# Designs tried in a protein design chat: VHH binders against Protein CSN12 homolog (csn12). Part 33

Target 1, 185 residues: Protein CSN12 homolog (csn12), of Schizosaccharomyces pombe (o13873r232to416)
Amino acid sequence: VIFHYYLGIVAFLNQNYKNASAELEIAFSLCHKGYNRNLELILSYWIPTRILVNHQLPTKNLLSKFPNLASVYIPLTRALKSGNLGEFGKCLQKNETLLAKTKIYLTLEGTRDLCIRNLFRKTWIICGKSTRLPVSVFQIALQVAGTDLPKLHVEAILANMISKGYMRGYISRNFETVVLSAKDP
Below, E stands for the ipSAE of ESMFold2; O stands for the ipSAE of OpenDDE; V2 stands for 0.75 times the mean of E and O plus 0.25 times the DockQ between their complexes.

## First folded at step 17 (VHH; framework vhh_surovatamig_d1)

Design Z6 (from W3 with S52K G53Q S54D G56S S57E T58K; at its last read DockQ between E and O 0.84; V2 from the best seeds 0.81)
Fold by ESMFold2, fold request of step 21:
Structure Z6 (fold): chain B 185 residues (1-185), chain A 123 residues (1-123)
Amino acid sequence: as target 1 above (185 residues)
Amino acid sequence: EVQLVESGGGLVQPGGSLRLSCAASGFTFSDYAMSWVRQAPGKGLEWVATIKQDGSEKDYVDSVKGRFTISRDNAKKSLYLQMNSLRAEDTAVYYCAKDLNRYFEWLYPEDYRGQGTLVTVSS
């Protein structure tokens, strides 16, 4: 258990998340299931790795067994699923000291784009799944979620979503409009 | 380009059997644990079973233990679910899943699930 746990942490700290996930999974599977403290330590690095790399969230059943993890990940999971950037940011700030001390904070900050993707997907659905949406629609969605940004910055966020494959389309800057694929936006 | 294609579903009477298959491509199949998940009509996704990379360990949700057997053939890049003693409660669309287990759920289910295969258990 201890050997794979430390290999997982070393990989995590070097941003080798594929190797970190593999080693932390082994550590978790070898750990006696009655040793909640040891399981919690393994999960503290395994959960962020799974969210960032695999786009997988810890289940409520898992979190119910680990109150300290639940206090972080129940609200974070809810924010990620709903696209609630305000709740996402509050969750990270509330837990900042612990997450920074354990060097997990920046990894979880990196999951912010997953939250933005869900915000933008919900916005697209609310607008009737239109293939053409003004940039201002996404600007308003961000403002409602607590982030007031100029259109140029919103365009940069949209371009990032497209480059990561979270949205399929392009930005028509002449018309300040996002043009989305009809089949798989 | 990860692709998972489920097959083998159908209509079967209670007590009957079906064998589901999942053909995998676009990744090194033997590097990843594989799972089956299912979605009953009007319900959310439920994890059913997981098999480790080398087939050494298998894990099942309690409701299917003793009735379902997960297996894999790494040479054929295929995942299987043998379903015996089927019950009406097993009626669902079944999906195979790469690198998922009982402790985690998809943030973006539509990105990671295939078309699925429908299993209907009724008289």
Scores: ipSAE 0.756, ipTM 0.869, lowest interface PAE 0.6, mean pLDDT 89
Fold by OpenDDE, fold request of step 21:
Order: C-alpha cells, then structure tokens, then sequence
Structure Z6 (fold): chain B 185 residues (1-185), chain A 123 residues (1-123)
C-alpha cells in the first residue's frame, strides 16, 4: 500500500496524472478498509486526479465515509456540475491554505475549465440550443457568475474551450459569434 | 473517438437470464478498467460492476453480487455482463463505461457512454 501510495504522490507532483491515478487506485484497493486515515490520504490525491483527468467526481457514498473530504468536495462537485463559477471559486478559496500545502490546489484550479464547460452548456441550453450565439451571451454568463471580462478575453476562453474539445464549433470573430455543431456542441 | 456500443438487452421474466455485450473502439481497450452502469426509470445512474484491465479483479454493487458476472475479451475489445436470477429492480438501461469504478461518477455522463441497452424484467 505504502509503495503504491508514494509512487502515486510522486507521479501526482510531477503532473503525471495517469500514472498517479493508477498507483493511487492500487493503493486504495490494497488498503485495509478499516484504516480510514490512510484511505483519506490516498483519496486526497486520487480524487483531484480523477476530476482533472477523467472528469469524474467522487460519489456521495464515498464522501459520506470521509467527512473532511466531504467538506471540500461536496460543494466543489456541486459547483462543477452546475457550472457555478462563483461557488467553485469560493470552494477553492475556503480551502486554499489546506490544499496549497500539498499542491492539490493547483490541480483543482485546473478543473475550472470543467466548470466553465458546464456554465457554457447551461448558457447554450437557456439560449434555446442555438447553433449560433453571440460572444456577448457567454460574456454575460460569466458576468452573472461573478467574472467580469472584456469580450476579447471571453473569446479567448471560448477558443480555449473549443481547442480542448469541450465545445465543438468555431468562433466567427468578424461577427463576434460562436458557431456550434448542431450534432453535439 | 471513444465509442461504446451496448447490446443484448430485452424483456425477461423474473428469474431469467440475459447476457449483455459492449463493443469498444477508439481507445486501447486493454489499458482500461471497464464497468457497467445502469439507469432505472426515474432514477439516476447506478454503478453495477467493474473489471480490471487484465480481468484479474472484479467488483460488484451489493445488490447484484452472486447474480451478475462481468467479463471481458481484450482481443475482441468487448465487455460482457452475464445477468442471472434477474429481478424487477434490475430493470434499467445498461451502459458500458470506460475507466470507471464504484467510487466515482461522470461529470458529463452523456459524453462517456453509448446509447445503452434496455433490460426489462417483468412477469
């Protein structure tokens, strides 16, 4: 257990998240189920890894067994699912000191794009699932979420989302419009 | 692109059996643990079973232990679920899942599953 745990952490710290996940999963599986502290330590690294790399959230059932983790990840997962950037930010800020010590904060910060993805999806749905949406619509969405950005910056965010495959489409800069795939935006 | 195609569902009587299949493509199948999840009418997604990459370990939700068997054929890039002693509560759409286990759920479930296969257990 210890061997895989340390390999997992080393991998995590080196941002080798695939390896980290694999090693931590092994550690978790081998760890005695009665050793909650050890399990919690493993999960502390495994959960953020799975969120970032696999886009998977810890289940409520899992978190119910680990109150300290639950205090962090219940609000965070809620924020991610709902695309609530405000709550996302609050969650990270609230736990910044604790999470920063282990570099877990940086990993979780990297999941902001996942939250943005859901925000933009929500926006798309609210706008009637149109294949053509003004960039300003997404700007407003971000503003409502507590992030005031110029339109050009919003375009950059959208471009990033498209490049990552979180959105399927392209930006028509001349028309300040996002053109989304009709099949699967 | 990851593609998962489930099949084998149908209507069966309580106590009956079904074998589900999942054909996988678009990724190195043998590198990932595979799982079955299901969604009953009006309910959320529920994890059912997971099998390790090499098939050496299997995990099941308690309600299906002793009745369901998960297996895989890496050469055929296929995942299977043998369901015996089926119950009404097993009625659901069953989905094949890549790199999922009992401890995690999809943030974007629609992006990581196929169309599913419907299993209906009814007298």
Amino acid sequence: as target 1 above (185 residues)
Amino acid sequence: EVQLVESGGGLVQPGGSLRLSCAASGFTFSDYAMSWVRQAPGKGLEWVATIKQDGSEKDYVDSVKGRFTISRDNAKKSLYLQMNSLRAEDTAVYYCAKDLNRYFEWLYPEDYRGQGTLVTVSS
Scores: ipSAE 0.882, ipTM 0.935, lowest interface PAE 0.4, mean pLDDT 94
ESMFold2, look of step 17: ipSAE 0.697; ipTM 0.844
ESMFold2 (binder alone), look of step 17: mean pLDDT 82; pTM 0.836
OpenDDE, look of step 17: ipSAE 0.861; ipTM 0.929
ESMFold2, look of step 19: ipSAE 0.733; ipTM 0.860
ESMFold2 (binder alone), look of step 19: mean pLDDT 82; pTM 0.843
OpenDDE, look of step 19: ipSAE 0.866; ipTM 0.931
ESMFold2, fold request of step 21: ipSAE 0.746, 0.721; ipTM 0.866, 0.858
ESMFold2 (binder alone), fold request of step 21: mean pLDDT 81, 81, 81; pTM 0.829, 0.828, 0.830
OpenDDE, fold request of step 21: ipSAE 0.878, 0.874; ipTM 0.932, 0.929
ESMFold2, last read: ipSAE 0.720, 0.725, 0.708; ipTM 0.859, 0.858, 0.846
ESMFold2 (binder alone), last read: mean pLDDT 81, 80, 80; pTM 0.835, 0.824, 0.828
OpenDDE, last read: ipSAE 0.875, 0.870, 0.873; ipTM 0.932, 0.929, 0.929

Design Z7 (from Y1 with E110Y; at its last look DockQ between E and O 0.86; V2 from the best seeds 0.00; counts 0 for: unsure alone 64.7 < 65, grease 26.9 > 24.2, SAP .731 > .668)
Fold by OpenDDE, look of step 17:
Structure Z7 (fold): chain B 185 residues (1-185), chain A 123 residues (1-123)
Amino acid sequence: as target 1 above (185 residues)
Amino acid sequence: EVQLVESGGGLVQPGGSLRLSCAASGFTFSDYSMSWVRQAPGKGLEWVATIKQDGSEKDYVDSVKGRFTISRDNAKKSLYLQMNSLRAEDTAVYYCAKDLNRYFEWLYPYDYRGQGTLVTVSS
């Protein structure tokens, strides 16, 4: 357990999150169920890694056994699932000192795009799953989520989302419209 | 592209049995733990079972322990779920999922799973 834990931590600190995830998973699986402190230590690095790399959230059942983790990740997972950027930011700020000390803050900061993805997908759904949506629609979505940005900045966000493969489509700048894939935007 | 295709669902009476299958493609099947998840009408996704890459370890949600058995054939890139002693509360669409377990759930529930197969347990 210890061997895999430390390998996982080293990988995590080096931002080798794929390896970190693999090693920490092994550590967790090998750790006795009664060793709550050790399990919590493993989870403290494994959870953010899983969110970032695998786009997976810790379950409520898991968090129920670890109150300290629950205080961080219950609000965070809620924010991510709902695409609430305001709540996302508040959660990280509230826990900034602790998360920064362990280098976990940077990892969780990297999950903001996942929150945006969910917000935009929700927006797409409530707009009738149209393949053509004005950029202003996404701008409004961001505003409702707690982020007020000019349209040009929203276009940049959309472009980034498309570039990362979180959205499939392209931006028609002339028409200020996002054209999304009919299959799975 | 990761593809998962579930099959084997159907209508069954309480106490009956059913075997689900999942055909995987687009990734190295043997490198990943695999899971079954289900979604009952009006409810969210629920984790059901997970099997380790080499099949050496299996885990189940408490409500199905002793009744369901997860297995895999890495050569065939297939995942299975043998469901015995089925109950009405087992009624759901069952999905095959890659690298999911009882500790984690998908951030995007419509991603990384197949079309699902409907299991209806009714008298």
Scores: ipSAE 0.450, ipTM 0.822, lowest interface PAE 0.5, mean pLDDT 91
Fold by ESMFold2, look of step 17:
Structure Z7 (fold): chain B 185 residues (1-185), chain A 123 residues (1-123)
Amino acid sequence: as target 1 above (185 residues)
Amino acid sequence: EVQLVESGGGLVQPGGSLRLSCAASGFTFSDYSMSWVRQAPGKGLEWVATIKQDGSEKDYVDSVKGRFTISRDNAKKSLYLQMNSLRAEDTAVYYCAKDLNRYFEWLYPYDYRGQGTLVTVSS
């Protein structure tokens, strides 16, 4: 267990999240399920790597067994699922000292784009899955989620989402409109 | 592009058996644990079973233990679920899943699941 745990942490600190995930999974599998402290230590790094790399969230059942992890990840998973950027930010702020000390903060901050993706997908669904939506629709969605930004900044966020493959389409700047692929937007 | 294609579903009477298959492509199949998940009508996704990369360790949700057997053939890049003693509550669309286990759930199910295969258990 200890060997794979340390290899996982070394990989995590080097931002080698694929290897970190592999080693931490082995460590978790080898650890006796009654050893909560050891399991918690493994999960402390495994959960962030799973969210960032695999786009997978720890289940509520798992978190209920680990109060310290639950205090962070129950609100964080709720925010990520709902696209609630305000609550996402509050969760990171509340836990900033611990997450920075353990070198996890930056990894979790990197999941912010996953939260934005869910916000924008909910917006798209509410608008009837239209293949063309004004940038102002996404601006309003961000504003409702606690982020008040000018249209040009919203366009930059949308461009970033498209570049990362979280949205498939393009921005028509002439009409301030997002044109989404009819297939897998 | 990762592709997972489920097959083998159908209508079966209670107590009957079915064998589901999942054909995988677009990734190194033997590098990843594989799972079955299911979605009953009007319900959320439920994790069913996981098998490790080499087939050595298998894990099941309690409701299917002793009735379902997960297996894999790394040479054929295929995942299987043998379902015996089927019950009405096993009625669901079944999906295979790459690198998902009982401790995690998809943030974006629409990106990571295939079409699924429908299993209907009805008198």
Scores: ipSAE 0.757, ipTM 0.868, lowest interface PAE 0.5, mean pLDDT 89
ESMFold2 (binder alone), look of step 17: mean pLDDT 80; pTM 0.818

## First folded at step 18 (VHH; framework vhh_surovatamig_d1)

Design R1 (from Y1 with E110H; at its last look DockQ between E and O 0.94; V2 from the best seeds 0.82)
Fold by OpenDDE, look of step 18:
Structure R1 (fold): chain B 185 residues (1-185), chain A 123 residues (1-123)
Amino acid sequence: as target 1 above (185 residues)
Amino acid sequence: EVQLVESGGGLVQPGGSLRLSCAASGFTFSDYSMSWVRQAPGKGLEWVATIKQDGSEKDYVDSVKGRFTISRDNAKKSLYLQMNSLRAEDTAVYYCAKDLNRYFEWLYPHDYRGQGTLVTVSS
């Protein structure tokens, strides 16, 4: 168990999340179910890895067994699902000291884009699932979510989202709109 | 592109049996654990079973233990779920899932599942 745990951590710290996930999963499976502290340590690295790389969230059933993890990941998962950037930020800030010490903070910061994706999807749905969404509309959505940014910066965010494959489409700069795929935006 | 195509669903009476199949493509099937999940009407997604890459380990939700059997054929890139002694509460759309287990759920369920196959258990 210890061997796989350390390999997992090393991989995690090197941002080799694929290997990290594999090793940590093995560690978790081999760990005695009565060793809650060890299980929690494994999960502390495995959960953020799964969120970032696999876009998977820990289940409520899992978190119910680990109160310390629950205190972090219940609010975080809620924020991610709802696209609530404010709550997302508050969650990370609240736990910054603890998460920074373990280098997990950086990994979770990387999941902000997942939150933005859901905010965009929410906005898209509210706007009737149009294939054309004005950048200004998403700018307002970001503002409501607690992030006030210039329109040009919002375009950059959208461009990044498209580049990462979180949205399918392109930005029409002339019309200041994001044009989305009709089938699967 | 990852593709998962489920089949084998249908209408059965309580106590009946069905065998679900999932045809996978677009990824190295043998490198990933595979799972079945289901969504009953009006309910959220529920994890059902997981099988390791080489089939050496299987895991089930408690409610299906002893009744369902997950299996895989890596050469055929196929996942199976043998369902015996079906109950009304097993009524759901069943989906196969890549690299999922009992401890995690999809953040974007619609992005990672196929059309599913409907299983209806009714007298």
Scores: ipSAE 0.831, ipTM 0.921, lowest interface PAE 0.4, mean pLDDT 94
Fold by ESMFold2, look of step 18:
Structure R1 (fold): chain B 185 residues (1-185), chain A 123 residues (1-123)
Amino acid sequence: as target 1 above (185 residues)
Amino acid sequence: EVQLVESGGGLVQPGGSLRLSCAASGFTFSDYSMSWVRQAPGKGLEWVATIKQDGSEKDYVDSVKGRFTISRDNAKKSLYLQMNSLRAEDTAVYYCAKDLNRYFEWLYPHDYRGQGTLVTVSS
């Protein structure tokens, strides 16, 4: 257990999240299930790794057994699923000291893009899966989610989503419109 | 590109058996644990079973223990679920899943699930 746990931590701190995930999974599977403190330590790094790399969230059943993890990840998973950027930010701010001390904060910050992706996909679905949507529609979606941003910032976010492959299309700046691929937006 | 194609579903009576198959491509199959998940009508996704990379360890949700057997053939890049003593509550669309286990759920299910294979248990 301890060997794979430390290999996982070293990989995590080096931002080698694929190897971190593999080693932490082994550590968790080998750990006696009555050793809650050791399980919690493993999960402290395994959970953020699974969110970032695999786009997977801890289940409520898992979190019910670990109150300290639940206090962070129940609100965080809710924010990620709903695309609520405001609540995402509040959750990280509330837990900033602990997450920074354990070197997890930046990893969870990296999951913000997953939250945005969910918000924008829900917006696209609500708008009838249109291949053309004004930037203002996404601006309103962000505003409803608790984040009031100028259109220029919203365009930058949309460009980032396209660059990362979370959206397929382009921005028509002349018309302030996002044009999405009909096949695979 | 990761592809997972499920097959073997159908209509069976309670107490019957089915074997589900999953053909995998686009990744090194033997490097990853594999799982079955299912979605009953009107319900969310439920994890069913996981098998480790080399087949050495298998894990099941309590409701299927003793009735279902997960297996894999790494040479054929295939995952299987033998389903015996089927009950009406097993009615669901079944999906195979790469690198998912009982402790986690998909953030983007649409991106990671295939078409699935429908199992209907009814008289």
Scores: ipSAE 0.727, ipTM 0.856, lowest interface PAE 0.6, mean pLDDT 88
ESMFold2 (binder alone), look of step 18: mean pLDDT 81; pTM 0.836

Design R2 (from Y1 with E110Q; at its last look DockQ between E and O 0.90; V2 from the best seeds 0.81)
Fold by OpenDDE, look of step 18:
Structure R2 (fold): chain B 185 residues (1-185), chain A 123 residues (1-123)
Amino acid sequence: as target 1 above (185 residues)
Amino acid sequence: EVQLVESGGGLVQPGGSLRLSCAASGFTFSDYSMSWVRQAPGKGLEWVATIKQDGSEKDYVDSVKGRFTISRDNAKKSLYLQMNSLRAEDTAVYYCAKDLNRYFEWLYPQDYRGQGTLVTVSS
């Protein structure tokens, strides 16, 4: 168990999340179910990995067994699902010291884009699922979510989202509009 | 592109049996654990079963233990779920899932599942 745990951590720190996930999963499976502290340590690295790479969230059943993890990941998962950037930020800020020490903070910070994606989807739905969404509309959505940014920065965010494959479409700079796929933006 | 196509669903009476199939493509099937999940009417997604890459280990939700059997054929890139002694509460759309287990759920369920196959257990 310890061997796989350390391999998982090393992989995690090297941002080799595929290997990290594999090793940590093995560690978790082999770990005695009564060793809650060890299980929690494994999960502390495995959960962020799954969120970032696999876009998977820990289940409530899992978290119910680990109160310390629950305190972090219940609000985080809620924020991610709802696209609530404010709650997302608060969650990371609240746990910054602990997460920074374990280098998990950077991994979770990377999941902000997932939160933004859901905010965009929410905005898109509210706007009638139009294939054309003005950048200004999403700018307002970000503002409501607690992030005030110039339009140019909002375009950059959207461009990044498209580049990462979180949205399907392109930005029309001339019209200051994001053009989305009709099937699934 | 990852594609998962479920089949084998249908209407069955309580106590009956069905065998679901999932045809996978777009990824190295043998490199991933595979799972079945289901969504009953008005309910959220529920994990049902997982099988390891080489089939050496299987895991089930408690409510289906002893009744359902998950299996896979890596050569055919296929996942199976044998469902016996079906109950009304097993009524759901069943989906196959890549690299999922009992401990995690999809953040974007719509992005990672196929159309599913409907299983209706009714008298």
Scores: ipSAE 0.835, ipTM 0.921, lowest interface PAE 0.4, mean pLDDT 94
Fold by ESMFold2, look of step 18:
Structure R2 (fold): chain B 185 residues (1-185), chain A 123 residues (1-123)
Amino acid sequence: as target 1 above (185 residues)
Amino acid sequence: EVQLVESGGGLVQPGGSLRLSCAASGFTFSDYSMSWVRQAPGKGLEWVATIKQDGSEKDYVDSVKGRFTISRDNAKKSLYLQMNSLRAEDTAVYYCAKDLNRYFEWLYPQDYRGQGTLVTVSS
């Protein structure tokens, strides 16, 4: 257990998240399931790695066994699922000192794009799943979620979502319009 | 591209048996644990079972223990679920899943699941 736990942490600190996930999974598998303190230590690095790399969230059943993890991840997973950037930011701010001490803050900050993807998907659904949406529609969605940005910056966010494969389509800058494929991610 | 194609579903009576298959492609099958998840009509996704990469360790949700058996054939890149003593509550669309276990759930199910295979248990 201890060997794979430390290998997982070293990989995590070097931002080798795929390797960190693999080592932390081994550590968790080898750890006796009645040893909640040791399990909590492993999970404190494994959970953020699974969110970032695999787009997987800890279940409520898992979190119910670990109150300290639940205090962070119940509100965070709720925000990620709902696309609530405001609540996402509040959760990170509330837990900033602990997350910074364990070097997890930067990893969780990187998951903000996953929250934005869900915000934009909700926006697309509300607009009737149109294949053409003005950039201003996404600008308004971000503004409602607490992020007031000019259209050029919103276009950059949309381009990033497309480049990451979170949205399939392109931006028509001349018409300030996002053109989406029939099945938007 | 990762592809997972489920088959073997159908209509069965309570107490009956059914065997599901999943054909995998687009990744090194033997490198990953594999799972079955299911979605009952109008319900969310529920994790059912997981099998480790080499087939040595198997894990099941309590409601199916003793009735379901997960297995894999790494040479054929195939995952299986043998379902015995089926109950009405087992009625669901069943999906195979790469690299998912009882402790985690998908943030984006639409990106990771295939079409699934429907199992209907009714008199």
Scores: ipSAE 0.734, ipTM 0.873, lowest interface PAE 0.6, mean pLDDT 87
ESMFold2 (binder alone), look of step 18: mean pLDDT 81; pTM 0.828

Design R3 (from Y1 with E110M; at its last look DockQ between E and O 0.96; V2 from the best seeds 0.00; counts 0 for: unsure alone 63.6 < 65, grease 25.8 > 24.2)
Fold by ESMFold2, look of step 18:
Structure R3 (fold): chain B 185 residues (1-185), chain A 123 residues (1-123)
Amino acid sequence: as target 1 above (185 residues)
Amino acid sequence: EVQLVESGGGLVQPGGSLRLSCAASGFTFSDYSMSWVRQAPGKGLEWVATIKQDGSEKDYVDSVKGRFTISRDNAKKSLYLQMNSLRAEDTAVYYCAKDLNRYFEWLYPMDYRGQGTLVTVSS
């Protein structure tokens, strides 16, 4: 258990999240289920890694066994699922000291893009799944979610989403328009 | 692009058996644990079973232990679920899943699940 746990943490701190996830899974599997402190410590690095790498959230069943993790991840998973950037930010701010101390804060901050992706998908659905949407539509979605940004910054966020594969399409800067794949944007 | 295609579902009577298959492509199949998840009508997704990369460890939700057997063939990039002693409660659409286990759920289920295969258990 301890060997794979430390290998997982070393990989996590080196931003090798794929290897961190693999090692932390082994550590969790080998750890006796009565060792709640050790399990919680493994999960404190495994959960952020699985969110970032696999786009997977801890289940309510798992979190019910670990109140300290639940206090962070129940609201965070709700925000991620709903695309609620305001709630996402409040959750990180509320837990900032603990998450920064354990060096997890920046990893969870990186999952903000997944929250944005869900916000933008909801926006696309509300707009009738149009294959062409003005950048201003996404700017309004961000404003509603508590993030007031100029169109140029919104274009950068959209470009980043497309670059990371979270959205399928391209930006027509001449028309300030996002062109999306109709099937799986 | 990761692609998972489920098959083998159908209509069976209680006590019957079915064997589900999942054909995988677009990734190195042997590098990942594989799971089955299911969704009963009007319900959320439920994790059913997981098998480790080399088949050495298998895990099941309590309601199917002793009745279902997960297996894999890494050479054929295929995942299987043998379902015996089927009950009405097993009625669901079954999906195979890459690198998912009992402790986690998909953030974007629509992006990671295929069409699934429908299993209906009824008299």
Scores: ipSAE 0.713, ipTM 0.855, lowest interface PAE 0.6, mean pLDDT 87
Fold by OpenDDE, look of step 18:
Structure R3 (fold): chain B 185 residues (1-185), chain A 123 residues (1-123)
Amino acid sequence: as target 1 above (185 residues)
Amino acid sequence: EVQLVESGGGLVQPGGSLRLSCAASGFTFSDYSMSWVRQAPGKGLEWVATIKQDGSEKDYVDSVKGRFTISRDNAKKSLYLQMNSLRAEDTAVYYCAKDLNRYFEWLYPMDYRGQGTLVTVSS
């Protein structure tokens, strides 16, 4: 168990999340179910990895067994699902010291894009699932979510989202609109 | 692109049996654990079963233990779910899932599943 745990952590720190996930999963499976502290340590690295790389969230049933993890990941998962950037930021801020010490903070910070994606999807749905969404509309959505940015920065955010494959489409700068795929935006 | 195509669903009476299949493509099937999840009417997604890459380990939700059997054929890139002694509460759309287990759920459920196959258990 310890061997796989450390391999997982090393992989995690090296941002080799595929290997990290594999090793941590093995560690978790081999760990005695009564060793809650060890299980929690494994999950501390495994959960962020799954969120960032696999876009998977810990279940409520899992978190119910680990109150310390629940205090972090219940609000975080809620924020991610709802696209609530304010809550997302508050969650990371509240737990910054603890998460920074373990280098998990950077990984979770990387999941902000997932939150933005859901905010965009929410906005897209509210706007009738149009294939053309004005950048200004998403700018307003960000403002409502607690982030006030110039339109140019909002375009940059959207461009990044497209580049990362979180959205399918392109930005029409001339029309200041995001053109989304009709099949799978 | 990852593609998962479920089949084998249908209408069955309580106590009956069905065998679901999932055809996978777009990824190295043998490198990933595979799972079945289901969504009953008006309910959220529920994890049902997981099988390891090499089939060495299987895990089930308690409510289906002893009744359902998950299996896979890596050569055919196929996942199976044998469902016996079906109950009304098993009524759901069943989906196969890549690299999922009992401890995690999809952040974007619609992005990572196929069309599913409907299983209706009714007298």
Scores: ipSAE 0.791, ipTM 0.908, lowest interface PAE 0.4, mean pLDDT 94
ESMFold2 (binder alone), look of step 18: mean pLDDT 80; pTM 0.822

